VHH binders against Uncharacterized protein MJ1408. Designs and how they scored, part 5

Target 1, 350 residues: Uncharacterized protein MJ1408, of Methanocaldococcus jannaschii (q58803)
Amino acid sequence: MSREANPFKKMPTILMPDELMAKALRRGEKVANEMRQKELPWLLKARFVEEHKVRTIASVVADNLQKVIDKTPPVRKLPKFYQEMVEVLVGIDDFKKSMGAFKWASELVRKLGNEYARKIRKARTPQQAGKLRKEFVGRVKSILEQIHPEMAFVAVAREKLKDLPTFKDLPTVVIAGYPNVGKSTLLKKLTGADVEINSYPFTTKGINVGYIGEIQMVDTPGLLDRPLYERNDIELQAILALNYLANLILFIIDASEFCGYTIEEQINLLKEIKDLFKAPIVVAINKIDLVDEERVKEIEEKLKEVGIEEILKISADKDIGLDELKERLKKIAIKEFLKDKDAENKELEC

## First folded at step 9 (VHH; framework vhh_6qgx_2)

Design w7 (from w1 with S52R)
Fold by ESMFold2-Fast, scan of step 9:
Structure w7 (fold): chain B 350 residues (1-350), chain A 126 residues (1-126)
Amino acid sequence: as target 1 above (350 residues)
Amino acid sequence: QVQLVESGGGLVQAGGSLRLSCAASGFTFSRYDMAWFRRAPGKEREFVAAIRWEGGSTFYTDSVKGRFTISRDHAKNTVSLQMNSLRPEDTAVYYCAASIGWTPNEYLHTSEYDYWGQGTRVTVSA
């Protein structure tokens, strides 16, 4: 099992222009003080101090901007799920333009640092050397203010992206159904003790990730547990990003209706999910221990009428049908995962 | 840190006019899409008007179109809402909001805005 974090987890804190400039100036002054301790003729010492101050300021600013670029994953190389989340939460084009601004500023500051260091080496007075250093500092401040909007944009992007869930490149089952239909109990029974809670946008409940061997199980409370017509467009887009992850949807129906939702309401949610997701759907009719066989058959007939072919009857609470469900989920998820990988490889060959 | 401060609210009689202003600090104003939202007593926040940082494209909810005008001043880092022909149903707390950039069809949604002011109260008497 890999232990890869969300691709954006390693993005550094983004310093604003004033903070970055203050840091660079402090380090420049420290280096200047070290140079002032050397035994050199007065003009040579003054030039040496100002030259090294400029070089240090340029390096601190340019290196900090470059570090942001180096630790930010290229969007085009991300798994499709993360690419979609960047688009939904941030906007890919603006994110790329902002990275371009960081690169432009980093290179320009480094170039100016070299230019002003050379001018300072030719200064004929300590006053001239100091004036050149002040001119350089003013130009760097101007460059950082010019990219201030892009720095603010990346800072906000980092906050939105840093807490996205970590998904492994494994066969994945996404669990759906109304609240209290038995999803949490079922997930624990199928995965044992291996359940992790992860953050997800537009829900305070987060998502639960567990494993059945090499099968990734994702429970999405707050996302696929109420009618989709009640969602705003961005929330729906975030939910639909799960299409890039799901190899199989497991939809859970509460046969007893003790969850507070009628069978008709539950099937309507199922139809909405079936229309929006490309992955095949397996339906588990849960809580069969609380209803008679005639009721279960009635629900099965209604599911077949809406085009559901893979139906299993379980009781998560009473451990009925769970081994059959586990084996069916593994078989279908692995098959779909391999099929999706074959399609991806074929696309790359064209 | 980005901060938005609203001003210009108050009590006005039906048919009157009022100008709201929002002062933005902590970011370069011209790069942010700005909007006004309002919350009437007992209701959720609803969209009123928005202005793009590029080109100054403006958007309005149907109930205020033709009566309200949103504008920006890049030099002062302010966005303003000129409210004319006010009606009792315009009574609400008005909020200034800023976004790094919403997609063209998402300016209506509160979730698209990264920064919010504390609000300014507008009361329109009959």
Scores: ipSAE 0.000, ipTM 0.097, lowest interface PAE 21.7, mean pLDDT 83

Design w9 (from w0 with S57R E99T)
Fold by ESMFold2-Fast, scan of step 9:
Structure w9 (fold): chain B 350 residues (1-350), chain A 126 residues (1-126)
Amino acid sequence: as target 1 above (350 residues)
Amino acid sequence: QVQLVESGGGLVQAGGSLRLSCAASGFTFSRYDMAWFRRAPGKEREFVAAISWEGGRTFYTDSVKGRFTISRDHAKNTVSLQMNSLRPEDTAVYYCAATIGWTPNEYLHTSEYDYWGQGTRVTVSA
């Protein structure tokens, strides 16, 4: 299980068959030139040169393919969020099959390298030793061409997965609401100046990650800040993957409507999120300093009508209600996180 | 569309032998690690034996070591389990499983396998 970094960040660049083969042949020739400097009888020297060329080519190819496997995390051991992102962006079954092709090819190339090295040691002529090396190279080229589609697939997969956000395995609050309702200001005031900006699929704005002690706070500009019915299927699935991360959703309403959206529009977005996410929702009515108490009460009653039980009244700008909000978020997020961990542990015991 | 079809189960007396077979189709058989699991009545699936894609590595649960032998035939796209010296405790439904594995140490876990057969019943009478 990845706790700190994006689990795919360490995936190496994927060389295509021709590039990998060229690299292996260059390394083999370098080793061959070193062996040609030995003071040996002509047949022994020829066998020595070709044997080391074969062993070097086999090692370069097999090691390169194995490095891809070693640096790619097993999908099943990832947090559910990352598993879902692999499914949505790449397809888990095809990804596993492609990685398996790398393992197959790596092991087969090592086996053939050992086999041809033994045959070369028994060669009766320099010509025979050279022919065996050429035969080996042809077989390696054939193996790499057989897995060419899988190599291309993994290269594309790496490009899609390498820039996924880094989430810690901590109680997590996902922040939602229209633009300009005060999400960024609130996040900074609750977590301090150590907010990290991460990339996320289908948004150029990225996401902002901050911490309240051991509580992870995630602001989602471009993702949960406009109607979800306007999204294509893949984009919506990528947004819904946040379900596997969120222990609590904090939805922010701008009571003043200075954000440019009516209370009705804001509550409609809230209803969409409530329907699609399983995490409990806390609603913070922000900018109460800019409106009358009666207006705040009207908004509160409308929220209760749509099934919202946890409502807090705040002003991020004026530091009103922030301590109460912080403690409430911490309590609920920790409770839900532990509940989810208990359910996950029970599932793994089967 | 990957399919695994088991055969060779049946009723046998203690001390007897059975050979189970698993026919694979819909995938490149030579790339897949294969295994046999079993499920006794009222219990979860447990590992029995596994064989690597190239056939060079085999793994067995301690209770069957020396009695069972796993093998594969690339020409026929089959994996077989030869069961000798059968005991009443070997009574179970036996399942064939396939995966493109990461490491040999992961063969023990049902969660590692992507494809499963329907199972074949083995009953060993006392």
Scores: ipSAE 0.000, ipTM 0.327, lowest interface PAE 14.2, mean pLDDT 85

Design x1 (from u1 with I100L)
Fold by ESMFold2-Fast, scan of step 9:
Structure x1 (fold): chain B 350 residues (1-350), chain A 126 residues (1-126)
Amino acid sequence: as target 1 above (350 residues)
Amino acid sequence: QVQLVESGGGLVQAGGSLRLSCAASGFTFSRYEMAWFRRAPGKEREFVAAISWEGGDTFYTDSVKGRFTISRDHAKNTVSLQMNSLRPEDTAVYYCAAELGWTPDEYLHTSYYDYWGQGTRVTVSA
């Protein structure tokens, strides 16, 4: 998909039945006061006022519900990452059913507004016109209460979805590894220090997004920096949604172990990520300036034993191997992105 | 129901600053979009600034961008407009406006807002 912004940012505030009804009634009275100033015979004026109250109330309610529909992107047309986030955080089927309830209510209120406006025009007394307006208001209140659960559902959904990160439709490298292995230093050196912090479900640290030209670099503190099998099912599903974003995973190992994690612990996390993600993995052995060549070779051999083919030796602090890493990441990420995009475009043409 | 009372207007020299405040009374202040409009002598009301009920989204008319800052205080139920580098053309009556909920593309229109304050006068001398 070619869409690059969080598609839920434009969702309006969801008013509850009592809030929407109060807004509609206030707008109706505003219009009624304008109509009362016209020079008309008493009965005609009374009917005209009540007719326009009904039309205004119907429009405010129906337009508000329709606006929610219009500003909410269709789930099926979303990039797969956002589709998965709707499923994980909200539930796609319930979300679609709730949008259907909004559409049903919007159309019904509009039809009733037209019906009652016509009945009011034929009213024989101002009292009859007023009773018809009250009947209409009662029916609208009933309709809104009928969809109250769906309105509450969409309000909660909006709060969960509106703060999801904005990702560009670019070749994307997701960075993984334990805390303090040098991810922040490396990201700064590769991207030139411009890093945007975005919110993400199940992490208070958020995610960091930077760029190497047209390559999107995503660092995921709190998500891919501790054992994944210790997570609950919903949290794990949110992490696995990154599969739809990642064209390449860059896993960083601290050869010195000064990060506080053993090489064995670091490789175990790597194995978990490799098992759960479809994207190819490049491993960068960092801090080689702090260890001898024999130690680096031991780590490289252990990585080969677990099936890692793309291994680079770097020092982010000493600027060793960074140009080679940068070119390797670009080459693989672009290749994988183009393959994935071609597959997606073929699906859309059917 | 929401009622709005503005304060902080007055006479100020060009290049000076003023802080307008709007005190809201009523329930669920956090659910209301808040905005400032102004009306210069002989002109219609024009949009100045708005802040969404979430507090994160702020919007400004081009002529005040970089000079004016809108903010909310949910504990005090107030919205404020910090006006810096004031110009004689900023002379107007300033109105606080409120509407239940937020629709991102409707905040520019006076008809969007159901609640209005009485206005506070700002005069900027050359």
Scores: ipSAE 0.319, ipTM 0.741, lowest interface PAE 4.1, mean pLDDT 86

Design x10 (from u1 with S52N)
Fold by ESMFold2-Fast, scan of step 9:
Structure x10 (fold): chain B 350 residues (1-350), chain A 126 residues (1-126)
Amino acid sequence: as target 1 above (350 residues)
Amino acid sequence: QVQLVESGGGLVQAGGSLRLSCAASGFTFSRYEMAWFRRAPGKEREFVAAINWEGGDTFYTDSVKGRFTISRDHAKNTVSLQMNSLRPEDTAVYYCAAEIGWTPDEYLHTSYYDYWGQGTRVTVSA
């Protein structure tokens, strides 16, 4: 298991029954044509051709199905974030049952291939050898049609899961706040210019991932930048999956209100996030260069009234307070990460 | 609707034999891994034996190897556990479990199985 990559990234394209059967038949015919070039007695040559055709078809089908299984991680062994995403997007029970159908079909096709290869070796005529091969092909087609619904289900699941974001197993700070409060500028200045854009469900903007040394910084445009209680259930569940990643939430307030949202609106979003997320919250009051000290104090007082203890005053544009913020984020994120790891390890033992 | 129904439990003296049966319905039986677990008074569920969907591969916990035999009958949709040379330590409620399998090592874990019977009680006296 690698926590450095999306665990579903290696899932192969899922072929439908007709596609997989066509691929297997083409490869079987190629092998048969090579065998026909050998100088052998008529009956021995016919048996040899049909036997290798059956073995090749069985291997192509069984190996293709087994490859899907081998490249799909077992859900129980995944980090909790990815387990929750499977549940929200596809459903764990149906996913497990579908993967099991692939395993059943792979093993059955392999078994039948061995059985029919042995029967063909004992065939008394070329016609008998050909009939046995046709019978085998018919049985494989039947098996693939029996798992057609599961193949379609896994194909859809793969499309939903393969583009999930890649998170490293590191102390993680999730950034929240309304649009245009300065999140992107702040992230760039804290991490440098090297941020990676990842896809995420229910947002076309994706998420931005950067690093402060060994601290993972995640900006969530379209997710934690508007009222959460206005979302539909499945969208909210996908957003709340971030609880399994966040060791600390950094909430950005625009003191100038040039972002288009009042301080009251910004604090209301903060309250929603505080209620829904387990992680501690640090608030950075941004754009202090654009307002007087009295206004900053008023905002600070309102934040303390709603239970915020960690308040920093910054200007991302003017590079004010960024070193203090960076140091504070690192200390809290590391502490919470170690605490969460201890709790997770105890849960896995029970 | 998936159902597993155990039968064959009872009271037996040490050194005796019992055959447990599990009847399965409501699913494609031939696609499922089947297993037996047991729970002694005051203990958690312990793995006893498992059989793959084909019936070719069988797995046993060390304490029952050579004494217990798991088998399946696809025509009757049943899995059986033949228990020979029973010991007082084998006293437990025995549970049939089923899961569509795709990760072989998972068969040892109770959380792997989505479908369970209600259990049948086996008491082995001196």
Scores: ipSAE 0.012, ipTM 0.461, lowest interface PAE 8.9, mean pLDDT 86

Design x11 (from u1 with S52D)
Fold by ESMFold2-Fast, scan of step 9:
Structure x11 (fold): chain B 350 residues (1-350), chain A 126 residues (1-126)
Amino acid sequence: as target 1 above (350 residues)
Amino acid sequence: QVQLVESGGGLVQAGGSLRLSCAASGFTFSRYEMAWFRRAPGKEREFVAAIDWEGGDTFYTDSVKGRFTISRDHAKNTVSLQMNSLRPEDTAVYYCAAEIGWTPDEYLHTSYYDYWGQGTRVTVSA
C-alpha cells in the first residue's frame, strides 16, 4: 500500500519546561476552582482541591509528553529514506535517546501524581495538603528541567523533519542533469500539469514531484544538477538519501549544448551519479531537433563507452520521442521497484 | 560508545543453575529497557526475558517462565538473568540487548534493540 504523508508531519509543537508547567498549573487551578464551588466539609474540600490539582497537573504534563511519543514514528519502522534523513539532519541515536527521555518523564510524573494524591488524601490539615501539592509541583519542575536539553533537541528535530517531502511508496524515477537541459519542460510534458513542489534540505529550489499514472517522477533542481565534488559532506549525504527512493535515474543530456555545458561535462556528471547511485540509469538525449543525426550518434557512442545501456532520443519542446520514453520509464521503474521490494522483504527475513 | 558485556556462561548439568550478568556502559542505564535473547546451534535468536527501565515489569518466554528471573542493579549498571532448573534445550549463546523504552510493545523482537553484547555460551548436559 501507498504512503502519502511525511511520517513526521503529525509531530506536535514541543512545549519547553516553563511553558508546559504553566499550562499544567493553569489547568490545575481551573479544576481547583471548580472543586472549591462544591458543597463539602472544610477539611474534605481542602483535600479534594489539592488532590484534584495534583492529578490534573500530572495528567497534563504526562499526557503532553506522551502525545509527542505517540505522534512521533519509531525510526526503525520508517522507510529507509526517512531513516537516513533523521540520521543526516538530527542523528538517530540522539533522537531515540530524547524520545526515551520523554517516555521516562511522562511515566515518572504519572507515578508521582498517584503517590502525592494518595499522601494528600491522608493529610490532617489544609496546610499539609497544600505543602504536599507544592512539593509535587517542585518535583515535576525538576523532572522537566532534567529533560530540558532533550525537549529542546526534539523541538529542533521537529522543525527540520516536518517539512521533508512526502513521497508515495511507488515506482520512482529521479531526474538528473545540468540546469537548462530541459528537465522542467520534460517533467511537465510527461506528467501534464500534475507537479507538486516540495521542500528539501540544502536546496532553496526544492524538489518537484509529478506522476505518470502510478509512477512517481522526482525532479531535483539544486541537487543532481552540478558536480558532486562541489558539495559538503552533509549535503552529499542528503543527496545520497535519494538512493533509497530511486528505482531508476533519468539523466537528461542537452545535445545542442545551449544549456552552457559541453557533452564531456554532462557525461562527467552522469559518471559521478552512476557511481553513487545503485539504481539503473536511462539517458534521454534531449533537443535532437536542434542538432544533426551525426552529432546525436556521436553522443550515443560516448554514452555506450561509459556503460549506458538505455538511451532514448527526444525533443521535449517538439514532442518527439516522449511516448516511447514514457513507456520505457514505466517498464523499467516498475520492474526495479518490485525487485527492490523483494530484496527488502528478503532482508527482513534474514 | 554504548557497550554491553555478558559474563557468567559455562557448562552445567541438567537441573543446575547459572547466573548471567550484563554490564552496560556508555549510556544512561535507567532510561533503557534490557533483554536477554539466545541462539541455539543452527537456529535464529529468540526472546528469553526483558525488564523495563524501572525494573518493575518483567517479561518471559513461556518455556522459561518460573525457571528464569531477570533483574537489574542501577548502582552497578548491570542486568542479570538467574537461570534455575536448566534443561538441555536451554543450550545456547545468550545475548544482552538494550533499547530506549519508548515502544515497549516491541520488546519480543530483535529489531527493537539497537545495542547488543557479543554473547556468552551456556551448555546444559544431560
Scores: ipSAE 0.000, ipTM 0.362, lowest interface PAE 11.2, mean pLDDT 85

Design x12 (from u1 with H109P)
Fold by ESMFold2-Fast, scan of step 9:
Formats: C-alpha cells, sequence, structure tokens
Structure x12 (fold): chain B 350 residues (1-350), chain A 126 residues (1-126)
C-alpha cells in the first residue's frame, strides 16, 4: 500500500546565507559558554573555547547543507510524472547543479573546520586562537555567499514542488471535456461524492481526485477543458506531464450542446487530446435524455470518422449507462496500468 | 502534528511597543530551541531572536539588541517577543520557528529549523 505523499513534502526549509551563519554563530557562542565553565589553565581554556566554536560552526553549516541533499529525492528515482514536473517548473539541470553546490559547500566547510581546529590547537596565545576563529568565520561567509544564488534557487524550487498533487500508484483515468458537459456530476456518480482537491500548476481550480475501488479518477478543470494549442509552451508541457499518469482518458461530450459548445468544437478538442496523449480514449456521450436517438447516432458517426472506437451513451443526471461505463473504465485502465508496469520493469532490468 | 501559531501583530506608531506570541503544539516544547525571524517586503528572511531549550539562553541580531526581549513559558507552550522602541525598519512579517535543541557534544548531528508558523504582520508607521 503506497503512502499518500508528494516526494518533495520532506524537503526542508532552506536558510539563506545570513540566516544560516547567524544560527551557526549562535550555536558556537552556546558551546563557548559551556567550555568557559571548565577548570583549565587560561591558554588551554582559550584554545579549547575557540576550537569548539570552530567545530560547532562547521558542523551546523555543513549538516544544514547536507540535510537539504539527504531530504531531497534523487530526480532519476522519481516516478516519471514527478521528473517531468521538476523539468517544467524548475529545470532538472539547474536543480542538479544547485544540489551539487550544496554538496561542494558542505564538504568544503567541514574540511576547513578540521583545518582551523588543528591550527587553533597550535595557537601560542588566546589572541592568536581568536584570530584563527575569525578567519574561519570569514571563509565560511564567503563560501555561503558564493552559493547564495543556488540557495535562493532551491528555496523557490521547494515552494513550487511542495504544491504538486499527491497521486497513488494505481490505474488512473484522466477526465477531459469542456466545462459544463457534466464531468462533476459524472465523477460524483461514479466515485461517491467525496473527492480530494489537489493543487496543480496553471489552474486556479486545481484537480479533483476520486476513486472507484482501486481505480484513480482525475478531473482536470482548467487543463483539459479548452483548446490545447492556444497554451504557452510551459503550460502545455505541464498538461502533457499527465501522459505519465494517465492509463486511460475519459472524454465527455454534451449531446445537447447546453454546455455552450457545439459538437464540432467538442470533437476538435477531442482531436487535440487524441493527438497529444498516448493513452487510449473512451468517449462518453452525455445528456442523451435531452436529445433524439437520431442526434446521438449522428454524433457516434462523427466520432468514428475521427478514429474513436470506444463510445458509450450515458446520462449522468438520469443514471443511464453508468454501470457499463464503470466496468469498461475499470477493464481498460487496469489492462493499460499492468502493461505500463511491465514495460517499466523491463527498462529497469537494463 | 506539529503546529506553530503566531499572534499579536498589528499597526503601531514609531517608538511604540508590541508583544508577539507563538503557541506551539504537537511536540515536546521543552526539547526545542525557539526563534523569531522576519521578512520585510522585497527582502530575504532574517534572524531576529532565539531562546534555548536548556535554560533561557537568548540570542539577538544586533539591530534589535536592547529593544527586543524573547521569553518562553513552558506551562503554556508559548514563546513571546516583546518589541519596544519600534522603528519603521522593523516593519515585516514575523515568523516563529522551532528546532530540536543542541547538545554539548559538538560531534552529535545538529539540526536546523524544521517547523515554521504562518507569520504575523507588524507595521510601524513613521
Amino acid sequence: as target 1 above (350 residues)
Amino acid sequence: QVQLVESGGGLVQAGGSLRLSCAASGFTFSRYEMAWFRRAPGKEREFVAAISWEGGDTFYTDSVKGRFTISRDHAKNTVSLQMNSLRPEDTAVYYCAAEIGWTPDEYLPTSYYDYWGQGTRVTVSA
């Protein structure tokens, strides 16, 4: 059973150079105060205090940077959907380079801490020990300023990536179609009212996630409900990331046209989705209770002309055809999910 | 479930005072260092003050020393920031943060601020 969590939820808060430095210096002073309580000759005590300040500052800075690395999931090990979202929202190359900067700085600060602690042990005077500590602090400040752009980049990346939706590793049906064609009513009828609302890039409406047993149903308001070729490149790429999630696309047509879109407009959106998505498409002709059988037949013929093989006639409002739709969605989604899992496992063996 | 909730922000005249409070829940309060950070419009978040878990050791950024006082109440699970002699430069959103307390052994793993509140706004009019 998979845990319901976005892979990036455990990414820690990113401290900026001044914040991290202030924390490290504060920790160093606390250690210094504890060391000053020890009964030692003045030079040994002064040396001991400064050495432990340096070691504490180095540890705080290096551990903080390393924790960011340790708590950030490796991009290559992510599900393909999340890999694509990192690329779209952040840029994988820049993200990896920034993680490299954190690793470089963490290792360098730790190395310098060891070097300066050793030098302080050789100090001839308390003033010399203090000067060495100040020199170390100056070097750490310089290192943090050098990686300041990468720290700011990762802080922004964390905010963008923490808002990504949580998906379970289950057969998934993505729902598409114009607004007011009956998608919300249908989703409630198929899954039983309660849906999870998740944030998604480039839509203020988010996405709605519901379940038919172990089948994940995803409604995409603002994403697959208007012409796709009118979108900017980044927005379109975010929408196309759904290709890595969708095992099946359910496209809803409003036969009555009361949604405000003609059958021609609805079929044109369907053509765009069919062209851009690899998953098989099932089309549900909705609101058949509001139109003649002849009209439904005309729509069926138009759908067959554009290469649609899986067509169902339903009324979400009147509970017509929903059981057959549910069974067909389950059958196709499970088959495609298992097929995709088999292909993934073979790729990982190489 | 760890949660930090700030309160006490508002509008105040230069030279005035405000007291911010942070209510902590979902963790063992006495084991955590508590801190206040602030973020002014168009600027990065900066450290303001911290109080240790061990025994009331307090730390301040130079710009607030002598004007701000941080304190904690273990019985109420609260951290407070008393802000006196406020200046227009103190205008910011103030955040409460928590981190597992440090130990005397410098070789033990250190942690950074793991928990943050939503923030409370402070506006100081000239």
Scores: ipSAE 0.000, ipTM 0.381, lowest interface PAE 11.9, mean pLDDT 83

Design x13 (from u1 with L108I)
Fold by ESMFold2-Fast, scan of step 9:
Structure x13 (fold): chain B 350 residues (1-350), chain A 126 residues (1-126)
Amino acid sequence: as target 1 above (350 residues)
Amino acid sequence: QVQLVESGGGLVQAGGSLRLSCAASGFTFSRYEMAWFRRAPGKEREFVAAISWEGGDTFYTDSVKGRFTISRDHAKNTVSLQMNSLRPEDTAVYYCAAEIGWTPDEYIHTSYYDYWGQGTRVTVSA
């Protein structure tokens, strides 16, 4: 299986300036208390305590900021789907600027810690050593307040990005269609197991992920199950990000109309999805066991009129046509996935 | 010298209850924030609950709010986790952790805790 694709899952929680400073000061006090137990001359002990307090505060602050950077992969190295989600949910330019602020502050705090530790070693009185430590702490507080907006931005970004689904780098089929057309039953029949529910922006239902061997099946309730004209711009952009994931769209039609939507309504949703997605579309006419062959033929003819070439006739409930559907999905998804990989490799070579 | 010893783990049916205890020694207990973390097989160590060194403030991860209660007894140097309405997804090794003078918040990270117990196993059957 391919490596997990959601690198933001490992982003650490982002502390605000006051929280981080309080943590650093507490760690500094702990180290200071340990140093006060050493058998040293009065001035040497005072210098030693203040020096180690400064070094500890600098390390806690700088390491915390650096950990955020280390656990956040560069956006340019992410799969296109995740790059688009960063753009949609937080904005790539602001995200990169914020990472730069963390790096700047981490390096500056570490540098100042070294400088003030060196000055403290040369202090002539305990009072002077303490004053230098207080001066250092004031400078660190100032640096953290300077990057406060970027810290707040990354905290919000982390919350939005950590809940994105984990997609494997595999041929992927995205499933679409109105509610109650049989998507969940079909997905269970094709994968032979319960599906994993993952969070996705702008849907409370999330998305369901299952597998047919090494083919990734993604059901998108709340996203591709109602007219797209009912969406605001940000919601539509989040839906369009699926273009970078989908190698194939599987659209399911309920031939019986017992789902509550007419064939005309179902085909109109299909047209919207076909217009917005670059991936080829396979249409599965479901519930053929509940309608006459003549009705199925009428639906098939209407689908051909709107440019659909890959049409399968199935009954998920009665296990009709599922093997043919499975093989057709595998063949097309693998072919499209390999084409996309070839295109990516050529882009990287340029 | 600093030691944290967990107890109270075991096998329980879904909907059941368990009480975990952590005995602390080697440090002035009242100066340490105490927390519980857990690790399910194949997963990362995650935060469960924390209680301040003063004992007045508690924090819980969303998945256990209303079901788990953390408490501390300064006289016995013990922190406890009362786990009610247990679910199969609560199955994990539970760890007691300590950090000097830190107050609970939602931004708790494993690297912030200096002292850890060896863990106690909790298995919740369906």
Scores: ipSAE 0.000, ipTM 0.148, lowest interface PAE 14.8, mean pLDDT 83

Design x14 (from u1 with T110P)
Fold by ESMFold2-Fast, scan of step 9:
Structure x14 (fold): chain B 350 residues (1-350), chain A 126 residues (1-126)
Amino acid sequence: as target 1 above (350 residues)
Amino acid sequence: QVQLVESGGGLVQAGGSLRLSCAASGFTFSRYEMAWFRRAPGKEREFVAAISWEGGDTFYTDSVKGRFTISRDHAKNTVSLQMNSLRPEDTAVYYCAAEIGWTPDEYLHPSYYDYWGQGTRVTVSA
């Protein structure tokens, strides 16, 4: 299975029962007016008008419900990131049940439309034809009211899911570290200043997505920039969904501590992220231009003590070490991405 | 809460017949695809038969085509599997399964189904 652009972006607006019924009735009346212009005997004309009203109403209702199904991707076949987001924000079981209600109603309305159209063709009076049409409309209203809770549920689900970020199926580096350690400056320097701002649950800042050639760089303000124990369970689950995207985590340390956090505090956040994420971690010690070499070595030693093997020394502001960082990130991210793709393909091959 | 309860299993001689039933509760029965799977000793669960909502479409594994018939009764909220011309190879625990039918592809795979009964044993002697 490939990673795709946000699979829920094309979900249509969900009409409530009264709105959908009103739309169907308006379309039915328009078709009826066209049929009334036919030159036919009175009874045949009346039956023809009512038959086409029923067929049109059935099609508008059934097609609208089917469009919701057709534009909503199968959850089980989604990239794991999007599956997890559906579970966290909506609940997969209730979402599938609600989609099933749309399918049931669509098929039943279409079936009833065919049945009532046939009955109308055999009506002995215009009044009987009209009564059958009214009976059909009442049945459709009842069906839509029966699925009203599911329609409301999918409308809410759509609002939660349609603005999820769009990720390309590329090697992905997720950037982490405290605020003001230089993440935004570094991302701009590495990607040439072009970044896309995307919405993400539980952060008003959104996420920033940039590219180094075919490497996807994701900066997560408000998500991986403070201790994770400060988050409630649902927020933490949404953050941990990034595990399904991250081939590599780039953790930024501010050597100067001008960000307002001590080296000890920064390393403690690093340890939390290392424990919760499966991807390998590269640490970039930033702002080396503001500190002496001895301080940088002290930080490097502390990082090695906590099991960090990939350590790079940079200054984003002064353009120091950035080419070496780019090459290191590309090499590791591509390797991990291809490894993950191989594992994913074997999972589906039995 | 969705519940599926199988019944009708037992011991039967080769060439005989059995009718399995699955009683469904806790959901709108007509919205669900229903299926039967079986598991022979030392084997994984395999697909036997499925029926679409409304009872329109039926599907069977090749080894049971012409011998088994799946049907549903919306008034009783039941799905049934009529098993004729039974063979010793049909010996297994039979499971009823249910799933929302909006993604009907993959109905052959146990992972497609979220709801399962506890199973009923069928033994066919030579």
Scores: ipSAE 0.000, ipTM 0.342, lowest interface PAE 12.6, mean pLDDT 84

